VHH binders against Type II methyltransferase M.MthZI (mthZIM). Designs and how they scored, part 33

Target 1, 355 residues: Type II methyltransferase M.MthZI (mthZIM), of Methanothermobacter thermautotrophicus (Methanobacterium thermoformicicum) (p29568)
Amino acid sequence: MKTTHRIYFKNSADMNELKDKSINLVVTSPPYPMVEIWDRLFSELNPKIEETLIDEEDGLRSYNLMHEELEKVWHEVDRVTAPGGVVIINIGDATRKIGKKFQLYPNHVRTIDFFFDRGYQVLPFIIWRKQSNKPTKFMGSGMLPPNAYVTHEHEYILIFRKEGPRQFKTEEERKLRRESAYFWEERNQWFSDVWTDLTGVSQRLNHKNLRKRAAAYPFELAYRLINMYSIMGDWVLDPFLGTGTTMIAAACAGRNSIGYELDHNFKDLIESRINETLKLSNEIVMRRINDHIEFIREKNGKYYSENYKFKVTTRQEQDIRLYYPRTYKKIKNNEFEFFYQEVNPKKERQSKLNI
Short names: E, the ipSAE of ESMFold2; O, the ipSAE of ESMFold2 at other seeds; V2, 0.75 times the mean of E and O plus 0.25 times the DockQ between their complexes.

## First folded at step 20 (VHH; framework vhh_4orz_3)

Design m6 (from l2 with Y50W; at its last look DockQ between E and O 0.93; V2 from the best seeds 0.00; counts 0 for: pae O 3.6 > 2, grease 24.6 > 24.2)
Fold by ESMFold2, look of step 20:
Structure m6 (fold): chain B 355 residues (1-355), chain A 119 residues (1-119)
Amino acid sequence: as target 1 above (355 residues)
Amino acid sequence: EVQLVESGGGLVQAGGSLRLFCAASGFTFSDYYMEWLRQAPGKRREWVAWISEGGYTDYADSVKDRFTISRDNAKNTVSLQMNSLKPEDTAIYFCAADWGTWRTPFDYWGQGTQVTVSS
């Protein structure tokens, strides 16, 4: 097995490199409208935004203009998404004072409206409550009513589906689907509508401007979503690639990927993360297997993996195949290929002797 | 105390057969994968065969179709039937137990039994 990973350093409001209906899954986190670290980026895209933020102090108009810029990308996302394809957008609302007025700017509402109005099915989505830091700050007047405000500390993982459930028309597609199954206990963990078990992790950035521009989600968030909503060999798109997290997660999961990133300065960071992917993917796959074996030890499993002969909980897990990349190559500027190896129980038995 | 005790080793002529036994005690035998490993003089240890708690088996390519692993959960024993023996099968054979987890140490080891195949 081989996967292809391609980066375009340009504004994803134009994704003419991609054909209509060519993408199976979108996993992305855009710049968040009305969150201050993104003001410069949005103002560079549309200078009118700076006027509305500073000169007019018009939060509503700023919010609308910022979303209009994102909607250029969402239109391209719609164009490239295949029937039955899934679009997943991690987005947070913004709380912000403009002039004398403090309010929440409901980014998730505007994003839902965009896709729902265009015929997407809104699927049950996930509230992500980060386990990063304990909040202690109070907004507004503190202990004096009625001008105190709730502290906003969660994000959304919005999930949209185009044109109904995806169909698997050929036996080869159906086989790939069965082989792409996840374990029962992973399903229990991942398909919860509230995620509290993902922590914000420090990203290694060598440039302060990159940090400010790279407000990114953790690897595990992308990895779960890719396994939940795609099969091996699918094409995953991130129109706001940033530090490359979605592409790395797609490579680890045996999916192809395409990313768009406006800021060329992310190139070195993304390439360094690609360089680390081989070890990361191997560790993840081994952890998934061992976590499963420990889990099933405490459960009276009735079925066995066809390929690996360990117990599994359900019939649907019998055909699971697990792969990790053994090598990768840089094909050309901004394009990488990963070459995979299936896990091998015999090799793993032999390797235990080195411990 | 967990104990794995191998037996049945010895000297055998090339082309001959030998049956190894491993008696287990001190743990819940039926929950464990049981494994045979071997170490020839001057070589690193190599995996030979395993049998899952449910009786599924697999073999190293070098012994497939010649060796058969089996288990008796009522007697807490695992056996290795070795047929069509070759001089390169000469080794100390070890019984081991584990949970079937990958890239983790074996949980229990036996002391080994010598098998010598004369050419």
Scores: ipSAE 0.318, ipTM 0.733, lowest interface PAE 3.5, mean pLDDT 88
Fold by ESMFold2 at other seeds, look of step 20:
Structure m6 (fold): chain B 355 residues (1-355), chain A 119 residues (1-119)
Amino acid sequence: as target 1 above (355 residues)
Amino acid sequence: EVQLVESGGGLVQAGGSLRLFCAASGFTFSDYYMEWLRQAPGKRREWVAWISEGGYTDYADSVKDRFTISRDNAKNTVSLQMNSLKPEDTAIYFCAADWGTWRTPFDYWGQGTQVTVSS
């Protein structure tokens, strides 16, 4: 098995490299309007934004202008998303004081409005309660009512579906779908409307020639969502690629991917992460297998994996196939192919003799 | 006290058959994968066969179609029927138990039984 991964270093407000209705899944996190570390980026896209933030101290106008810039990208996302495709946007609301006025700026509301107005089905989505060792607190008047504030410590993983449930019409597609199944206990953990078991990541880079930007979310967040909402061979898009997390997760999950990143200086970082992921990719799949085997001893499942002969909980898990990328090659500037190996129970039994 | 005790080893002529047994005690046998391993003189240990708690089996390529692993959960035993034996099957054969996890140590080991196949 092989997957293809392409990076375009340009503003994703124009994704003319992509054909209409060509993308099965979008997983992304944009710059967050009104979150201070993104002010520079938004002001470079629209200089009026800096004026409204600093000279006018007009938070509402700044918020609206920032979302207008993001909506250029959402228009392109809508164009390229196939019928039955899923769009997943990780976005946080911003708490911020502009002048003397503190408020929350509800980025998730504006984002939901955009896709809802276009007829997308808003699916049950996830509150990501980040576990961070440095939460920002706006306390207001502290212990004195009524001007104190709730501490804001979550983000949203918004989930939209275009034009109804996806259909699988050929036996080849249905087979890939069955092989792309996840374990019952993974389903129970992943399809929860609150995630508390993932930590946040740093959003700053301390390099002179790089923008202050880091991975928007951890690998596990993207990996879960890709397994939840796509099948092997699907095309996954991240219009705000950043450090490459979604692309790397797609590669690990046997999906093709496309990423857009405005800052060309991320190229070396992304390629470095591609190399690091290959070193760890087999371990990711092995951890999933071992976690399942430990789980199923307590569950007393009645079914077996046809390919690997361990117990599974449900009939739908019987055809699961597990792959990991073992090598990759660069086939064009900013284009990569990954090559896969299926897990092999016989080899794993022999390897236990050395432990 | 966990015990895995192999028996049934011995000397056999090439082309002959032998049946090994492993008696288990001290743990919930029916929940475990049972495995046979072997070590020939001067060689590293190699995996031979396993049988899952549910009775599914697999074999090393070198013994496939000649060896059969089976288990009896009522008697807490696992056996290895070895047919069409070759001199290269000469080894100490070990019974082992594990929970079926990959790339993790085996949980329990037997002391082994010698199988010698003469030419």
Scores: ipSAE 0.318, ipTM 0.746, lowest interface PAE 3.6, mean pLDDT 88
ESMFold2 (binder alone), look of step 20: mean pLDDT 82; pTM 0.823

## First folded at step 22 (VHH; framework vhh_4orz_3)

Design p1 (from m5 with D31S; at its last look DockQ between E and O 0.84; V2 from the best seeds 0.00; counts 0 for: pae O 3.1 > 2)
Fold by ESMFold2, look of step 22:
Structure p1 (fold): chain B 355 residues (1-355), chain A 119 residues (1-119)
Amino acid sequence: as target 1 above (355 residues)
Amino acid sequence: EVQLVESGGGLVQAGGSLRLFCAASGFTFSSYYMEWLRQAPGKRREWVAYINEGGYTDYADSVKDRFTISRDNAKNTVSLQMNSLKPEDTAIYFCAADWGTWRTPFDYWGQGTQVTVSS
């Protein structure tokens, strides 16, 4: 098995490198409209936004203009997404005071409206409450009603599907789908509409020409979503690549990926993180296997993995195949190929003696 | 207290056969993987075979087709039938148990039994 990973350093409002209907899964987190750290980026895309924020103090107009910029990207996402494809957008609402007026700007509503109005099925989506102890607060009048405000503590992971459930027509496709299954207990953990077990990741970038803060979600968030909504060999797109988390997660999961990043100065950081994939994927696959083996001994199961002979809970888990990258090569600037090895129970038994 | 006690070792002529036994107590035997390991003088320890709770088996390449692992859940024993023995099979043989995890230590070990194969 081989996967391909490509990075384009340009504005993803134009993704002309990608053919129509070529992408199986989108996993991304855009700049959040009306969240202050993104004001400069939005103003560089449309200078009118700075005027509406600063000179006019017009929150509604600023919000609408920022979403118009994102919607250029969502139009391209729609064009490139295959029938049965899934689009996943991690986005937070913004609480913000413009002039003397405080309010929430409902980014999730505007994003849902975009895809819903264009015929996507809106699937049950996830409320992500980060494990941060210090959420942003606007107190308002504090202890005096009625002008105090609720603390905003969560983000959304919105999930959309294009043109109904994906179909697997050939025996080979159906086999690959079965091999891409996840464990029963992973399904129970992952397919919950409230996630509270993951922390957000924020970092101050040390390089002069990088934006001061990249939007980030933890590797595990992307890894779950990629396993939940794609099969091995699928193409995963992130039009707001940032530090490369979605691409790294796709590589670890045996999926191909494409990322767009406007700021070319992220190049060296993303390439450095891609190099980590060889070790990270192996560690994660071994952890998944061991977590499963520990789980299944505590629970009475009936079935066995055909490939590895450990017990599994359901008939659907019998054909699971697990891979990790062994080598990679850089094909050209901004393109990488990873070469995978299937896990080998026999080799892993000998390895236990080195512990 | 968990105990694994190996027996059946001894001196055997090359080409001969020997059957090792491991008696287990202090844990739910039928739910564990049972394993045989060995260590020759001056060599690192080597995995030999396992049998899982469902009866599936696998073997190191060096012993494949010559050794057979089996278990008796009613008697809490695991055995290793060793045929076509070679001098390089000379080692202390250990019984071990675990949950079948990968890249983690075995949970329980026996004290070992000596097998010596003479030319």
Scores: ipSAE 0.438, ipTM 0.804, lowest interface PAE 2.5, mean pLDDT 89
Fold by ESMFold2 at other seeds, look of step 22:
Structure p1 (fold): chain B 355 residues (1-355), chain A 119 residues (1-119)
Amino acid sequence: as target 1 above (355 residues)
Amino acid sequence: EVQLVESGGGLVQAGGSLRLFCAASGFTFSSYYMEWLRQAPGKRREWVAYINEGGYTDYADSVKDRFTISRDNAKNTVSLQMNSLKPEDTAIYFCAADWGTWRTPFDYWGQGTQVTVSS
């Protein structure tokens, strides 16, 4: 098995490299409108935004202009998403004082409206409680009513589906779908409408450069979503690639990926993370297997994995296949291929003798 | 006190058969994977076979179709039927147990029993 991963260093408001209806899954986190760290980026995209923020102190107009810039990207996301495809957007609302006015700017509402108005099905989505990011604390009057404020500590993982449930019409597709199943206990953990076990600063990758350049979300967030909403060999898009987290997660999950990143300075960091993917993926797959075996020892399971002979909870888990990338090569500038190896039960029994 | 005690080793002629036994005590035998390992003179230890708590088995390629692992949960024993023995099967054979996790140490080991296959 092989996957392909491409990076385009340009504004994703134009994704002309991608054919219509070519993408199975989008997982991304855009710059957040009205969150101060993104003001410079939005102002560079549209200089009017800086004027509305600073000179006019017009929060509503700033908010609308920032969303208009994002919507250029959402239009391209809509164009490239295949029927039955899923679009997942991690976004937080902003609390901010502009002039003398403090308020929440409801980024998630505007994003939902965009896709809902274009016929997407809004699926049950996830509230991500990321308390470790130290949210901005606007206390208002503190202990004195009625002008005190709730502390804002969560983000959204919005989930949209285009044109109804995806169909799998060939036996090859159905086989890949069965092989791409996740464990029952992973389903229980991942398909929860509140996630509290992922921090915004923690990365499952141990790479020193990440401490200097913040990622929008941790590896585990992308990895879960990719496993939840795609099958092996699918194409995953991140139009706001950043440090490459979605691409690394797609590679670890046996999916192809495409990323767009405006800032070419991320090139070397992303390539460094690609180099680390081989070790990361193997560790993740082994952790998933052992977590499952530990889980299932407490259950009276009736089914067994056909491929690996450990117990599984459900019939749908019997055909699970697990792969990790063994090597990769650079095909051309900003394009990589990963080559995979299936886990080998006999090798793993033998390897216990080396411990 | 956990104890795994192998027995049934000895000398056997090439092409012959031998049955090893492992008596287990001190843990919940029926919940564990039971395993056979071997170490030939001058060689690294080699995994031979396992049988899980549900009775499913797997074997190293070198012994597939010649060896059969089985368990008796009532007697807390694991056995290894070895048929069509070859001189390269000469080794100390060890019984081991774990929960079936990958890349983690076996939880329990026996002291081993010698099997010698004459050429």
Scores: ipSAE 0.346, ipTM 0.757, lowest interface PAE 3.1, mean pLDDT 89
ESMFold2 (binder alone), look of step 22: mean pLDDT 81; pTM 0.822

Design p2 (from m5 with Y56W; at its last look DockQ between E and O 0.82; V2 from the best seeds 0.00; counts 0 for: pae O 3.9 > 2, grease 24.9 > 24.2)
Fold by ESMFold2 at other seeds, look of step 22:
Structure p2 (fold): chain B 355 residues (1-355), chain A 119 residues (1-119)
Amino acid sequence: as target 1 above (355 residues)
Amino acid sequence: EVQLVESGGGLVQAGGSLRLFCAASGFTFSDYYMEWLRQAPGKRREWVAYINEGGWTDYADSVKDRFTISRDNAKNTVSLQMNSLKPEDTAIYFCAADWGTWRTPFDYWGQGTQVTVSS
C-alpha cells in the first residue's frame, strides 16, 4: 500500500489543481471570524474588514465580511467533494467586545447555513471543550446581574455529508471498508457528541513548540475524525493546512491527502513533521492494539480478528487490518509518498525478546 | 507464587522426535497465551510458538510444520511436539506466559529444558 500527500502554497479560495468530486473527506479548521488573532489575516484578504473593525467599530458587518472570505473556500470545498463525501469543519464562535458592545458571533451558525443551504445533510456533530487552550473570559458586570456573561469554553466540530450515504459498490471496496474498521471501544469513545478527552492514544504525538495560529487542533482530533469518516486509500483535504496536522494524521491512518496553506513559511515545518511520521505511526498502531487487548481481557467477546487472532467484541471488527508507513520519499517539491507495511504478529512476537 | 516448569528435554538424533511439557501454577492458566522460546549457545533468544486462550496457534517459520503446540487447561500444561529434529534445533527451550500484548515483556518464564540434536 502507498499514499500520496501534496501541499499547495496558495489561497484555497482557488483549488484548480483538484478535479470536481475528487475528495472523500475534508477535515479542517479555518481562521475564526471575529477572533482577534485572525484580524490581520482577514484584513489582508479584504482591506474593507480593517475599516469596519477599527474605523466603523461595526461588529456585524465585520463578521459578515469575514465569512464572505471563508465562503470562497467553502464553495471550492463543495465543488471538490464527492457524492457521499464528508466535510468536517472545526470552528469556534467568537466572544468579542467591539467598542462598548459585547456579544457572541456565531460562526458555527453561518457555517452550518452555508452547507445546509447547498443540500448537505447536517450530521450529528461534536461540541469540543479544548483542554490545552485557555478560554477568553468576559465577565460583564461580574457578580452583579443581569449584565454578566457566561465564559465561552467550547468549539464545534461540524459534520456535513454530501448527497446521502456513501455507497461501496464492488467487493474490493467493501473489503477495504471492512479492513478500515475501528475497535468497538474506540467507537464508543470517538462517536460521542461531546469531547473533553483528547489525551488517549496520541499523547506522545503532541508538539509542544507549535505556534497557536499554526496548531489549530491537536493531532488526535484529526486522527479520530479521519478514522471515523474515511477508509484506507481515501483522499483527505485540508484547505487550511497550517503546520500539517491533518496531512500527518492522514498518513498515519493510511489515507492520501492534499493541503492548501497560504503562508509559505510553514513549508519547512511541515516537511520536518512528515519526516517524523514513520516512527509515530508505528507507535500509534501498537498502542491501539495493546489498548484493545487490555480492554478485551475482561470482556466475554466471542469473535476473533481473522488477521491477528486476538479477540474482538463484534463481527464487524473481524477483518480489521492495520498498517504503518515503512518508508517515504519526496517525489518533487511539496509532494510525498508513503509506503506501508502491515503489522506482522509473528515478527512482533520475536521482537518481544529484544525488549 | 507463579511457576512454569519445563520437562522432556534430552539428547536425540537428527530426524527424531521429542515432546516437551510445561507445568504451570500460581495463575489463571486458561486466561493466558502460552509460549515456547529457545536459546542456542551464544545466540539470541528466539520465539518458537504460541497458543492463545482460545486454542489458536502460530509458529516461527523455522519450525512450521515440524512442531506442534497444544494445551490442556484441565491439567494446566502446555506441550511442544517436536518432529523431524535438526541440529540447529539444539537449544534451551523455555515456557512463557503473557496476555498476548505486542512489544511488551512476557509475564512469566520457566527455567528451561535442554534439547540436544546430534548428527
Scores: ipSAE 0.294, ipTM 0.735, lowest interface PAE 3.9, mean pLDDT 88
Fold by ESMFold2, look of step 22:
Structure p2 (fold): chain B 355 residues (1-355), chain A 119 residues (1-119)
Amino acid sequence: as target 1 above (355 residues)
Amino acid sequence: EVQLVESGGGLVQAGGSLRLFCAASGFTFSDYYMEWLRQAPGKRREWVAYINEGGWTDYADSVKDRFTISRDNAKNTVSLQMNSLKPEDTAIYFCAADWGTWRTPFDYWGQGTQVTVSS
């Protein structure tokens, strides 16, 4: 088995390298409108935004202009997403004072409206609670009512589906779908509409040509979503690739991926992280297997994995196949291929003697 | 206290057969994978075979089609039928048990039984 991973260093408002209806899953986190660290990026895309922020101090107009820039990308996302495809956008609202006025700018509402108005089914989406966020400087009048400002500690993982449930027409496709199943206890953890077990990450880069990022989503967030909303061999897109988290998660999960990143200086950082995928995927797959074996001994499963002969909870888990990359190869600049091997219980028995 | 006690080892001529037994006590035998391992003089230990709690088996390539592992949950025993023996099969054979986890140590080990195959 092989997966392909491509990076395009350009503005994803134009994704002409991608054919219509070619993408099965989008997992991304855009720059957040009205969050101060993104002001320069948005102003470089549209200089009028700086004018509205600084000269006019017009928060509403700034907010609308920033979303208009993102919507250029959402139009391309809509074009490339296949019928039955899923678009997942991790986005936070912004709390911000412009001039003397403090308010929340509801980025998630504007994003939902975009896709809903275009006929997407809005699926139950997830509140990602990041309880380790630093206290905001906006506390209102402190202990004195009525001007209280609560601490904003969550983001939204918005989930949209294009044109109804995906169809799997051939037996080969249906087999691959069954092989892409996840364990029952993983489903129990992942199928909550509130996620509190993941903390946000802060990435501060020392490279003078790279932007600071106050927050980024963790690998586990992308990995869960990719496993939940795609099958092995699917094409996963991130139009705001950044440091490459979605691409790394797709590779670990045996999916192909495409990323767009405006800042070409991210190239070396992303390549460095791609090398980490070999070890990361192996560790994750082994942990998933051992966590399952430990879980199922307590739950007395009634079915067996067809491929590995350990117990499983449901009939849908019987055909699970698990792979991890053994090597990768750089194909030209910005394109990578990963070569996988299936887990092998027999070889793992011999390996236990080395412990 | 967990005990795994191997028996049935001995001297056999090349091409012959031998059956090893492992008697288990001190744990819920029917819940465990049962394993055979071996160590020849001067060599590293190698895994030989397992049988899981449901009766599925697998074998090292070096013994496949010659050795057969089986279990008797009523008697808490595991056996290894060894056919077409070769001098290379000379080793101390150990019975072991675990829960089937991957890349983690075996939970229990026996003391071993010597098998010697003369050429």
Scores: ipSAE 0.421, ipTM 0.788, lowest interface PAE 2.4, mean pLDDT 88
ESMFold2 (binder alone), look of step 22: mean pLDDT 81; pTM 0.820

Design p3 (from m5 with D107E; at its last look DockQ between E and O 0.09; V2 from the best seeds 0.00; counts 0 for: pae E 20.1 > 2, grease 25.9 > 24.2, placed apart)
Fold by ESMFold2 at other seeds, look of step 22:
Structure p3 (fold): chain B 355 residues (1-355), chain A 119 residues (1-119)
Amino acid sequence: as target 1 above (355 residues)
Amino acid sequence: EVQLVESGGGLVQAGGSLRLFCAASGFTFSDYYMEWLRQAPGKRREWVAYINEGGYTDYADSVKDRFTISRDNAKNTVSLQMNSLKPEDTAIYFCAADWGTWRTPFEYWGQGTQVTVSS
C-alpha cells in the first residue's frame, strides 16, 4: 500500500490543478475573519478590507469582505468535492472592538449559510472547547452591569455533506470500508458534539521538539476527523494547509492528500514534520491497539478481529486492518509517496521480550 | 500469589517428541493469553507460541507445524506439544501470561523447564 501527498504553494481561491468531484474529504481551518492576527493577510488579498477596518472603522463591511475572500475558496471546495463527500471546517467566531463598538462576528453562521444555501446537508457538528493559556477576553465594564461581556472560549468544527450519503458499490470498495472501521469506544469518544480534551496546540505526538512547532489545530483533531469521515485510499484536501497537520494526519491514516498554502516559507517546516511522522507513526497505531485491548478486557462481546484475533465489541469491527507508514519518497519537489506496513501480531510478541 | 509452574522438560533425541505443561494459579486464567517462550544458551529469549482466551493460536515461524499449544481452562493449564525436535530447540522453556497487549511486558512468568535435544 502507498499514498500520495501533494502541496501547491498558491492561493486556494484557484484550485485548477484539481478535477471536479475528485475529493472525498475536506479538513481545514481558514484564517478567521475579524481575528486581528489575520487582518494583514485579508488586507493583502483585498486592500479594501484595510480601508474598512482602519479608515472607516466599519466592522460589518470588513466582516462581509473577509468572508467574500473565503467564499472564493469555498466555491472551489464545492466544485472539487465528490458526491457524498464531506467538508469539515474548523472556525471560530471573533469577538472584537471596532472603534467604540464591541461585538461578536459570527463566522460559523456565515460559513453554515454558504454551504446550506448550496444544498449541502449540515450534519451534527462539534463544539471544540480548547484549553488555552491566553484566552481572548473583553471585560467591558467588568463587574458593573449591563455592559460586561462573556469570554469566548470555543471554536466550531462544522461538518457538511454533499448530495447525501456516500455509496460503496463494488466489493473492493466495501472491503476497504470495512477495513477502515474504528473501534466502538473510539466511536463513542469521537462522535460527540463537544470536545474538551484537545488543546489549541499540537498534543498527540508527545515528541518534545514537535510540541514547540505550533499548528492551527492539533494532530489528534485532524486524525480523528479523517478516520471518522473517510476510508483508506480516499483523497483529503486542506486548502489552508499551514504547517501540514492535515497532510501528516492523512498519511498516518492511510489516506492520500492535497494541500494549498499561500506562504512558500512553510515548505521546510512541512517537510521536517513529514520526516518526523515516520519516527512516531507506529506508536500512534500501537496505542490505539493497546487502548482497545485494555477496554475490551472486561467487555462481554461475541466477536473477534479476523485479522488480529483480539476481541471486538461489534460485528463491524471484525475486519479492521491497521497500517503505519514505514518510509516515504519525494516524487517531485512538493509531492511525496508513503509506503506502509501492516501491524504484525507475531512480531509484537517478540518485541515484548525487548522491553 | 500468582504462580506459573512449568514441567515436562527433559532430554530427548532429535526427531523425538516432548510435551510441556504449565500449571497456573492466583489469577483468572480463562481471561489471559497464555504464552510459551524459550532461551537457548547464550541467546536472547524467543517467543514460541500463544493461545488467547478464545482459543486462537499462533506460532513462531521456527516451530510452526511442529509445535502445538493448547489450554485447559477447567484445570488452569497450558501445554506445548513439541514434535520433530531439533538440536536448535534446546532451551529453557518459560510459560508466561498477559492480556494480549502489544509491546508491553508479559505480566507473569514461570521459572522455566529445560529441554535438551541430542543429535
Scores: ipSAE 0.477, ipTM 0.822, lowest interface PAE 2.3, mean pLDDT 89
Fold by ESMFold2, look of step 22:
Structure p3 (fold): chain B 355 residues (1-355), chain A 119 residues (1-119)
Amino acid sequence: as target 1 above (355 residues)
Amino acid sequence: EVQLVESGGGLVQAGGSLRLFCAASGFTFSDYYMEWLRQAPGKRREWVAYINEGGYTDYADSVKDRFTISRDNAKNTVSLQMNSLKPEDTAIYFCAADWGTWRTPFEYWGQGTQVTVSS
């Protein structure tokens, strides 16, 4: 098995390299409108934004202009997404004081409106709560009513589907779908509309000049979503690639990927992360198997995986196949091919225990 | 070396009965869940019944009330009493020890014994 991964260093408001209806899954986190760390980026894209933030102190106008910049990208996402394709956007609302006015800027509403108005089905989506022990900013009057404010502690993982459920018409497609299944206990953990089990360290970065552009979400978040909403060999797009988390998760899950990143300085960081993650790829996939074995010992499932000689809970799990990237090579500037090995629980267990 | 050896298979008329046996060696038998699986020609292997170390049992819906699994820890044996046999029960029957922990992620299987139910 082989997958292809391409990075384009340019503004994703222009994705002319991609054909219409060519992408099966989008997983991304854009810059968040009205969140202060992104003000400079948005102002570089549209200088009027700085004027509205600083000179006019007009939060609503700033919010609208920032979303207009993102919507250029969402138009391209819509164009390239195939029928039955899924678009997943991790985005947070912003709480912010502009001038004397404090308010929430509802980024998730504007994003939902964009896709809903264009005929997408809005699927049940996920509230991702990053745990914090200090709910402190923007308390308002604190303990004195009525001017205190609720602490804002979550982000959204919005899920949109284009043109109805995806269909699998050939036996080859149906076989790949069955092989791409996830375990019953993973399904129960992953398909919940509130996630509290993913915490906020977005991997350690060893490039200090790039640290303030760290990943918006952890590897595990992208890895779950890719396994939940695609099959092996699918094309996954991230128009705001950043440090490469979505691409690396796609590679570990046996999917092809395309990423867009405006800042060319991320090139070396992404390759460094590929090397680090490749060294761990076998362990990442084996963790799923080991967790399943722990789970099924007590469950004593009624169905069986001949591939891996263990019980499974449902008939749909019987044909699961898990692959990990063994090696990769750089084909072109910014293009990578990954080469895979199917897991062997006995062999891989012994190999990992010997290190 | 772990060994599981099935016996007792054969040809039986529909509605008849048959008792399968499994002799186990090479592991601490009393600590393992034991089970029976079956595989008809050209079909996927299916689980039939299991019995835990304490004697608690469970069965596939297709055989419940017709088959009875039991174990004898003193003799290191598992048996499967098969009553009211149907042609659909025709298969190779395998005895298995339940899967291991993280360090042994697979089950031990016997070579199987053929059961054929004629109409």
Scores: ipSAE 0.000, ipTM 0.213, lowest interface PAE 20.1, mean pLDDT 83
ESMFold2 (binder alone), look of step 22: mean pLDDT 81; pTM 0.818

